Miniprotein binders against USG-1 protein homolog (usg). Designs and how they scored, part 16

Target 1, 336 residues: USG-1 protein homolog (usg), of Azotobacter vinelandii (p96199)
Amino acid sequence: MSPAIDIAIVGATGTVGAAIVEILEERDFPVGQLHLLASPASAGKSVSFKGRNLRVKSIEAFDFAQVRLVFFAAGQAVTRQYASQARAAGCMLVDLSGALPLQQAPRVVAEVNPQVLEKLEAPCQVTSPASQVVALALALAPLRPLVRWRHLGVTACLPVSSLGREGVAELARQTTELLNGRPPKPRFFDRQIAFNLLGRVGDSDTAGHTGLERRLVEESRQVLDAPELKISVTCLMAPVFFGDSLSLAVQASQAIDPSAVRAALERAPGLELIEPDDCPTVIGDAVGQDVAYVGRVRTGVDDACELDLWIASDNVRKGSALNAVQLAELLIKQGR
Short names: E, the ipSAE of ESMFold2; O, the ipSAE of OpenDDE; V2, 0.75 times the mean of E and O plus 0.25 times the DockQ between their complexes.

## First folded at step 5 (miniprotein)

Design k3 (from f1e with R46E Y81W D85E Y86L T92E)
Fold by ESMFold2-Fast, scan of step 5:
Structure k3 (fold): chain B 336 residues (1-336), chain A 93 residues (1-93)
Amino acid sequence: as target 1 above (336 residues)
Amino acid sequence: GKIEVTVRLEEDGKTYEFHFEVDSPEEVKEIAKRLLEEFRKRGVEELEIFIRAEDPEVAEEVARVLEELFREAGFENIFVWRYGELVLVLAER
């Protein structure tokens, strides 16, 4: 048992922040005082934790010296604004936004690269990578002894919940409008998302890549410890409320044995292999679960050096909140 | 509390958001009923209600109660979506 630790959760009223609170209780994390922080507009809400109602406080006047561990689950701007203050107060940080530099706050997936935490000096700061990176790393890391990666192609189909409550409302609203014969009125997307696919999530830079696509490239290289791996990424928005769906195409330097790959995935921590009669889906398998689901393990049609696979994963739990709590568990267990 | 309620509406190009925390579906119904009466007086035609209940069975009861209430209040297009602990109500007149 670790001694009790005082914790702050920034963005406690958001979907991921609320999931962190729930998972801390579910896993019996050694929580001392729990401080729930949000913007002034969201302050005053209450959240249940271990049979008590905790009042959500404004982050603006919060004294981070009151806590030893901070989860940042309120997006990049909030992390950029407050992370330095929290660290100066001596706090360990677990960031989910990706705003912190990779060299200072390394990306860690608990089942993949936990050894990175052993090299950090107190007060440690770590980042839980993008939920899509968590999913692909769980599938690819077990294959390292069998497959020498040369190139990774990623098509990531994001749920509207990746944009929070407003994205969920937009899909529901547009669906209702269309089924009632009314034209859709986009507010959070620049066009119809219901019964459609949007080939871009967020704004592109001058080279045509989005910030999320660049994040997936950078974080995947670090988590997989593959700095030379060439990665191509397209992130698209799907008319799906929850769950990440990924198509991966791996080009290897050698012919791949698909039976050995399936055996490695079957043994992999944090994964469940769906074979051969079914294909995992976010609705049927992944959403609400604490593991990622992998299927459709096959070599390329014309290339024995290509491995193709499909992943369905919960973007809120294993993709975000659960990984963040697991990182905190590892940091505390190591006394760091 | 067991149930968090967030109500969003647009009026004169401004977005307004109201937050409530309650322990029962009956309290959610009373809050929603009062809001519908005020919205009718102000000519509000479109609103969104987000509900988070820790118990999925409570979320089901809340969704059922709100669907009946909005139907009785004369909304033409009512969408009540439930997924686990979450209930989303979209209503238009």
Scores: ipSAE 0.000, ipTM 0.354, lowest interface PAE 11.0, mean pLDDT 85

Design k4 (from f1e with R46D F50L R52Y Y83R Y86W L88I)
Fold by ESMFold2-Fast, scan of step 5:
Structure k4 (fold): chain B 336 residues (1-336), chain A 93 residues (1-93)
Amino acid sequence: as target 1 above (336 residues)
Amino acid sequence: GKIEVTVRLEEDGKTYEFHFEVDSPEEVKEIAKRLLEEFRKRGVEDLEILIYAEDPEVAEEVARVLEELFREAGFENIFVYRRGDWVIVLATR
């Protein structure tokens, strides 16, 4: 067991931040003092932790010298503003926003590339990748000995909770409006999301890619240790409250043995394979679970060098908060 | 653990939002009953309730209580979704 460690959670009132508090308690993480930090507008709320009510504090006046470990779960702008200050105070950082450079804060999935943590200089900083990258890495990493990847196609169907509480509220409200014969009145999205699909999440750059799509490309290459892998990504918004759903299409240089693939996925840590005549869903299988689910393992209709996979994963737990806590567990176990 | 309840409704072309903090599923049931009676008197037929509960067991109890209450109150179309720490209830007549 490690000695008790003082922790700060930045973005403690957000969906992922709240899940980190919950998972620290569930896993009996050796928490000394827990400091819950948020914007001034969210400060003053109370959160329960191990039978005690903790008051959420404003990050603006917080002294990071009070803690040894900081989780950043408040988006890229907040991580960019405060990460250097926390590191200067001697804190280890686990960032979930992706704001930190890949070379300085490597992307790590606990079951895939934990050896990366052994080479980090103190005070360590590490990034939990985008929840979609966590999911695809869990499925693809076990296949590295069996398949020589040339191209990866990713279609990621994101839940509205990936955009926070406002996204959840918007889908709920639009659904009720439409069931009562009222026209949808988008306030958070620029158009109807209920019973619809939005073909992008966030703004496109001049080449037509969103920031999230570029993040998925760069993080996947690093986590899979495949810097030359060609990756095509589309992230779309689905009318789903929670859970990531991914379709993966892999092109290899040689014919793929689907039986060997299934056997590798059955043995894979952090992953559950669904039987061949069924597929996982976020509502029925993945949400609330600590593993990603994979199904529909099949080669291309006319090409044995293609492999297609379907994945359902909890975007908040395994995709984000749980992976972050697992990274922290590994860091403290190594005495870092 | 604490339970945060947000109630949204539309009445006469205006949207109203109420926020409550409670400590038990029983308080959620009492708040929901009072709101349903009040809204019925005002002609409100559509209701959205968003609940955040810190403990998954509490969220499950809240979801069960609200579904039962809305059926007893005569709502025909009831959707209840639970993630663990979230409960989303949509009810229409």
Scores: ipSAE 0.012, ipTM 0.495, lowest interface PAE 8.3, mean pLDDT 85

## First folded at step 6 (miniprotein)

Design h3a (from h3 with T85M; at its last look DockQ between E and O 0.06; V2 from the best seeds 0.00; counts 0 for: pae E 9.8 > 1.5, placed apart)
Fold by ESMFold2, look of step 6:
Structure h3a (fold): chain B 336 residues (1-336), chain A 97 residues (1-97)
Amino acid sequence: as target 1 above (336 residues)
Amino acid sequence: SEDQVMELFYRAMRIWFIALLLMRQGDKEGAIKKLEEAKKIFEEIKRLNPDDPEIKELVKKIDELIEEVKRGDPNALEKVKELLMELFRILYELEES
């Protein structure tokens, strides 16, 4: 049996934090003491772990010297505020927020670039990248030996759960209002999200890009080890509770052999290729699963150097919590 | 009427879907509350269709699942997803008629 590791989960009351707790139990991770942390406003709630209810504590009073491993599953501001304390206490950090610099806490997808973990200085800091990056990297990494990439176009249809509990609550409330014949009153979004699409997620910078769009660009380059790859991204908010849906258009230097692509995808870890006459969906396929689903694999209408495909993935499990736990598993396997 | 049963089904489906999401968020107490709300609506659907064997079996599955969630069954999330997919199938068939 592996030696037990004392763990803190920051953001334990959120959707991703709760999923980390669930996955630690499901995978029989060698958990010693488990400390569930959240804001003072969320303290006192309980979360089930191995048949027991654990009380959530305020992060403000927590002494990180009590643990060896910290998951940061809250917002970027929380990671920026507490990560240095945790590191100074000697903790390994797995950040899910993306707040830590790429050089300090590299982005790792367990099935794609796990060798990066072997080179980290102790105490290790690593980032589980944006859930959309996890999904696209699972699909594109197996294709790197087959295709020289020049440009990647991404349209990412994000679920409201990507914005946390408040986004989920607002879609639920607006849906109820509309189905009962009442006009919705937006509170978290600036307009109606139920039965609608919002073509921007977050505020734009002066060049017109959102922070999430820039994050997807920089994280994809690092995870795919493709610093020269040009990437254009549009992130939109879909009226969907869970699951990322991605449209990818890839430009290559050479004509693409679609049968070789499908063969590589069939063998790819963490990925399931859907039947050619079907298309994966988040509700029908991806939600609750530990793999990303890919389909609609075809070359461009008039361009044999273009590859188009569709991805459905669980943004909470494989895209976030599961990848983070897999990174922790890899770190402790290395004796870190 | 069939339209009344469909309206109740849509309402219950929304609440069930929210319960699933609350379970994924780790809010077990909130999820149980929503499942109980959905159960009341499905019991009304059953009352309006007392001789329909598919509706009777559906309500029985819902009862069993809610008790599993209350007991803290760690596999309850997957079972809630499975039942949600069955609810979508039944709703689709009602819409086709």
Scores: ipSAE 0.006, ipTM 0.179, lowest interface PAE 9.8, mean pLDDT 86
Fold by OpenDDE base, look of step 6:
Structure h3a (fold): chain B 336 residues (1-336), chain A 97 residues (1-97)
Amino acid sequence: as target 1 above (336 residues)
Amino acid sequence: SEDQVMELFYRAMRIWFIALLLMRQGDKEGAIKKLEEAKKIFEEIKRLNPDDPEIKELVKKIDELIEEVKRGDPNALEKVKELLMELFRILYELEES
């Protein structure tokens, strides 16, 4: 048995943090002491782990010397505030926020670029990339031997759970208002989200790109080891509670064989290929699963060098918490 | 606190969606497991709100539903959907309070 390690989860009360607790239990991760950390406002709550109720503690009073591994699942601001302290205490870090610099905490998907972990210096820092990057990397990485990419276009339809519980609450409330014949009153969103697509997630910069869209570009290049890949990204907010939905358009340097693509996807780890006569959906296929689902594999209507894909993936599980736990498993297996 | 109940409720909602998905996929055992996980969360909500008759009734309905799923009741899937709608109602009421 691998020796048990003491672990902290920052943001244990959030959707992703709670999923990490669940997955650590499901996978029988070699946990010694589990420390659940949150903001002072969220402290005092209890979370079940292996039949025990663990009290959530304030992060402000926590001594990181008590643990060997820290998951950061409380957003970028919290990672920026505490990551240096955790590292100074000798902790390995798995960040899910994306707040750490690309070179200091490389983005890793367990099935795509695990070899990156072997090159990390102790104490190791790794980032579980944005859930959309996990999903697209799982689908595209198996195709690297088949085609040379010139451009990747991504349309990502995000669930409201990507914005935390407040997004879930807002969609639920607005939906209930509409179903009761009342106009939805936006609170968390600036407008109606129920039965509506928002063409932007977060604020746009002067060039018209959001921080998330830029993050998806940078993290995708790193995970795919494709620094020169041209990537276009549009992130949309969908009236969906859970699951990422992605439309990919890949421009290759040569004509693509769809049969070879299908055969590669069928063998791909962490991915399930859906039959050509069907298409995966987040609520029908992906939510609660350990794999991403890919379908609608086709070439362009009039371009044999275009590859189009549709992906459905659980943004909370495989896209975040499961990938993070898999990274931790790999680090422990390496004797880190 | 109200915030704690809301967080637990959202977590239970996610699990309920997964249970519904698993039922649709024919994974009865997986569905039961997720329903039991959701039940535990609602039991915690009940513990925090012992005098709430709505939560008490909800836990009872979940217990009955789990037994129906175990028995292979052909209407179990529909009841899971109906209860999901009730969960949305309760969630809405909690947010307006």
Scores: ipSAE 0.021, ipTM 0.466, lowest interface PAE 4.3, mean pLDDT 91
ESMFold2 (binder alone), look of step 6: mean pLDDT 85; pTM 0.835

Design h3b (from h3 with Q25R; at its last look DockQ between E and O 0.86; V2 from the best seeds 0.00; counts 0 for: pae E 7.4 > 1.5)
Fold by OpenDDE base, look of step 6:
Structure h3b (fold): chain B 336 residues (1-336), chain A 97 residues (1-97)
Amino acid sequence: as target 1 above (336 residues)
Amino acid sequence: SEDQVMELFYRAMRIWFIALLLMRRGDKEGAIKKLEEAKKIFEEIKRLNPDDPEIKELVKKIDELIEEVKRGDPNALEKVKELLTELFRILYELEES
């Protein structure tokens, strides 16, 4: 048995943090002491782990010297505030926020670029990329031997759970209001989200791109080892509680064989190919699963050099918590 | 306490969606496991709200539903969907309180 390690989870009360606790238990991760950390306002709560109720502690009073591994699942601001302290205490870091610089904490998907972990200097820092990057990388990485990409177009339909519990609450409330014949009263969103698509997630910069869209471009290039890949991204907020839905359009340098693409996807780790006559959905297929689902594999209507596909993936599980735990498993196996 | 209840409720909702998915796929064992996980969360909500008759009734309905799934009741899937609708109602009431 690998020696047990002491672990902290920052943001243990959040959706992703709670999923990390669940996955650590499900995978029988070699956990010594598990320290659950949150904001002072969320401290004092209890979370079940291996039949024990663990008290959530305030991060402000936590000595990171007590643990060997820290998961950061509380957003970028918390990572920026505490990552340096955790590292100074000698902790390995798995960041899910994307707050750490690309070169200091490389983005890794366990099935795509695990070799990056071998090159990390101790104490190791790694980022589990945005859930959309996990999903698209799982689908595209197997295709690298088949096609040379010139451009990647991504339309990502995000669930409200990507914005945390407040997004979930808002969609639920607005939906209930409408179903009861009442006008929805926006609180968390500035407008109706129920039965509506929002064409933007977060604020746009002067060039019209959101911080998330820029992050998806940068992290996708790193995970795919494709620094020169042209990428266009649009992130939408969908009236969906859980799961990422992605439409990909890949422009290749040559004509694509859809049969060869399908055969590569069928063999791909962390991915399930859905048959051509069906289409995966987040609620029908992806939510709660350990794999992403890919379907609608086709060439362009009038362009044999275009590859189009559709992805459904659990943004909380495979897209975040599971990938993060897999990264930690790999680090431990390396004797780090 | 209200924030804690809401957090627990959202977690239970996610698990409920997974249970529903597993039932649709014919994974009875997986579905039961997820329903039991959701039940534990609602029991915690009940512990935090011992005088709430709605939560008490909800936990009872979940217990009955789990037994229906275990016995292979043909209506169990529909009841999971119906109870999901009730969960949304309860969630709304909690958000408006």
Scores: ipSAE 0.015, ipTM 0.365, lowest interface PAE 6.9, mean pLDDT 90
Fold by ESMFold2, look of step 6:
Structure h3b (fold): chain B 336 residues (1-336), chain A 97 residues (1-97)
Amino acid sequence: as target 1 above (336 residues)
Amino acid sequence: SEDQVMELFYRAMRIWFIALLLMRRGDKEGAIKKLEEAKKIFEEIKRLNPDDPEIKELVKKIDELIEEVKRGDPNALEKVKELLTELFRILYELEES
């Protein structure tokens, strides 16, 4: 059993922050003092932990010298504002926002590249990557010995929860409006999301790529240790509350043996392979689970060097909060 | 505030979805645990809205449903699904306020 560690969770009132609290309890993480932090507007709220209601405090009033470990689950602006202060106080940082540079706070998926944690200088900074990167890395890392990747094509169908509370609320509102015969009035999205697909998530740069699409490319290369891998990404917003769904098209340098691929996926940590005649779904399978689900494993219609997969994963739990807690567990196990 | 209630509400909805998954798999003990977690959040929503009759009724329905799940009511899964629809309706009303 590891010694107790004092922890701060920044963004504790958000969906991911609350999931971190839940997972710390479920996994019996050796929590000493637990400090729940949020914006001044959110201060005073309660979050349950081990049968107690803990009061959420303002991050502006918080002295980071009180804790050894900080989870940043409140978005990039908050990480940029407070991360250096927390590190200067001697804290290990697990950032979920991606605001810290790759060289400073490498992206780590616990089942894929945990050895990266051993090389970090104290106080350690690590990033739990975008939830879609967690999912795709779980599926692709076991396949490294079987094939050499030339190109990866990704279509990521994101749930509205990936944009936080406001996305969830708007999908719920628009769905109710439409089913009651009322015109939806978009408030958070610029158009109807209920019963629709939005082929872009966030603003495009001058080359037409969104920040999230560039993030997925950058983080996937680091996590898979594949700096030369060519990656094509489209992120779309699906009218789904929770759970990432991904279509992966992988090009290899030689013909792929689908039975060897299935065998590797069956053994892969953090992953569950669905029967060949079925397809995993976020609601039916992935949401609330500690694994990502993969299915529809097949080679290309005319190309034995292509491999196509479908992934369903919980964007809040496995894709975010659980991976972050697993990174913290690994750091503590190393005596960090 | 409205924002605080909304944050609690969508968090509880996710936990409710997890309870549904566990019930579909026959994990009764896991489902009950998740329903109790969701109930705690709805009780907090009730404390923030003490005179809202819909929220009071919702919390009572959740209590009754948890007991139905514990005793193995054959319609419990369908009732958990039906209550999810009510949660969406209440969320819609909170957004319009």
Scores: ipSAE 0.030, ipTM 0.534, lowest interface PAE 7.4, mean pLDDT 88
ESMFold2 (binder alone), look of step 6: mean pLDDT 85; pTM 0.837

Design h3c (from h3 with K81E; at its last look DockQ between E and O 0.90; V2 from the best seeds 0.00; counts 0 for: pae E 6.9 > 1.5)
Fold by OpenDDE base, look of step 6:
Structure h3c (fold): chain B 336 residues (1-336), chain A 97 residues (1-97)
Amino acid sequence: as target 1 above (336 residues)
Amino acid sequence: SEDQVMELFYRAMRIWFIALLLMRQGDKEGAIKKLEEAKKIFEEIKRLNPDDPEIKELVKKIDELIEEVKRGDPNALEKVEELLTELFRILYELEES
């Protein structure tokens, strides 16, 4: 048995943090002491782990020297505030926020680029990339031997859970208002989200790109080991509670064989290929699963060098918490 | 705290969606497991709000529903979907309070 390690989860009360606790239990992770950390406002709550109720503690009073591994699942601001302290205490870090620089905490998907972990200097720092990057990398990485990419186009339909509990609450409330014959009153969103697509997630910069869209480009290049890949991204908010939905358009340098693509996807780890006569959906297929689902594998209507894909993936599980736990498993297995 | 109840409720909702997915996939055993997980969360909400009649009734309905799923009631899926609608109603009421 691998020796048990003491672990902290920052953001244990959030959707992703709670999923990490669940997955650590499900996978029988070699946990010694589990420390659940949150903001002072969220402290004092209890979370069940292996039949025990663990009290959530304030992060402000926590000595990181008590643990060997820290998961950061509380957003970028919290990672920026505490990552240096955790590092100075000798902790390995798995960041889910994307707040750490690309070179200091490389983005890793367990099935795509695990070899990156072997090159990390102790104490290790790694980032579980944005859930959309996990999903697209699982689908595209198996195709690297088959297709030389010139351009990747991504349309990412995000669930409201990508914005945390407040996004979930807002969609639920607005939906209930509409179903009761009342006008939805936006509170968290600036407009109606129920039965509506928002063409932007977060604020746009002067060039018209959002921080998330830029993050998806940078993290995708790193995970795929494709620094020169041109990537176009549009992130939209969908009236969906859970699950990422991605439309990918890949422009290749040569004509694509769809049969070879399908065969590669069928063998791909962390991915399930859906048959051509069906389409994966987040609610029908992906939510609660350990794999991403890919379907609608086709070439362009009038371009044999275009590959189009549709992906459904659990943004909380495989896209975040499961990938993070898999990274930790790999680090422990390496004797880190 | 009200915030704690809301967090638990959202977690239970996620699990409920997974249970629905598993039912639609024909995974009865997995669905039951997820419904039982959701039930435990609602029991915790009930513990935090012992005088809330809606939560008390909700837990009872979930218990009955789990037994219906176990028995292979042909209408179990529809009832799980109907209860999801009630969950949204209760969630809305909790957010307005």
Scores: ipSAE 0.017, ipTM 0.346, lowest interface PAE 6.8, mean pLDDT 91
Fold by ESMFold2, look of step 6:
Structure h3c (fold): chain B 336 residues (1-336), chain A 97 residues (1-97)
Amino acid sequence: as target 1 above (336 residues)
Amino acid sequence: SEDQVMELFYRAMRIWFIALLLMRQGDKEGAIKKLEEAKKIFEEIKRLNPDDPEIKELVKKIDELIEEVKRGDPNALEKVEELLTELFRILYELEES
């Protein structure tokens, strides 16, 4: 019986924004008025919610005093442009872009560090971290009491949907062109992505790291409460429509007990452990699910202090929209 | 508009993948619900493009496929997978128009 809350979703026409609308309905979130916001070019579109068609409005004309809660799901530039207005109007903010500073809008994974929400000053600002951080934190947080980590290596295989509609369209178009015997004509990527892997996502800085790779390092440290943990990250683009696939390599200071690790993963919230002789996949397991899937739990070939894992997770649902809605649920439960 | 049709199409593609996952897990009721959701989205696409014969045919194929899933047709999963090829082709044609 929670009182209804007026909500704005910025980026409502994108894949993640649409998933937020879907999850608010599925979970029967106490939604009062729901305002769907997007760029002026997207204004006038329609999105279904609880049997009603809601018109998408331009964010430029929107008065944030109308809502108590804002989801920012339209990328960093939009969050930077409008977050101050929403805060000044008294809104709680759940940002999915990562544009807000870590200290002012901490990164929270609902099953990992929800206690952070209790310390926030009103009006609360929180960030749902990068989808890859949500996935890795779900797997690693249960293991912190068991092992002492020295280094974390991450290879993140990102789907084209991580780049939005244009990434999905490009993979679909190139795949069709190649299967019809025609040369692909890249439009969104600078080369062929169909039947290929691109070893970088986004532009690199002068030290060779992409913004996303640096984001994963910073956010993982905060979510795991491990500010001194050394983390190596490579993000690559895979020819996959939906779902993050992650290879984690963890170096510990002592030999790792695989049975204790499996027992901890079996009990971990938000996570499902796959059978030891199997491997989870994004299309076969993770897409559409409320949990991340972990498998291939093993120690190193020649090193009992190394732990290796594979994770498949839905980058749109669990990794983004669902975690964001869960954060909002926790804030409302606390009377915020 | 074309932008709205494309956004609906991408959402329907994601729902289609979810239906496939549910079918592989043996969740027949869940799969049917997702296929019905995808159908509703394609019906909206059809409403926005009422003269497009391929979209009309797609909605018809989805109806027939949902019935096959309800019956427990042993080839239903294969047909859900095969329709994925049709979705790729239709998406390609929408991008070229």
Scores: ipSAE 0.019, ipTM 0.525, lowest interface PAE 6.9, mean pLDDT 88
ESMFold2 (binder alone), look of step 6: mean pLDDT 86; pTM 0.843

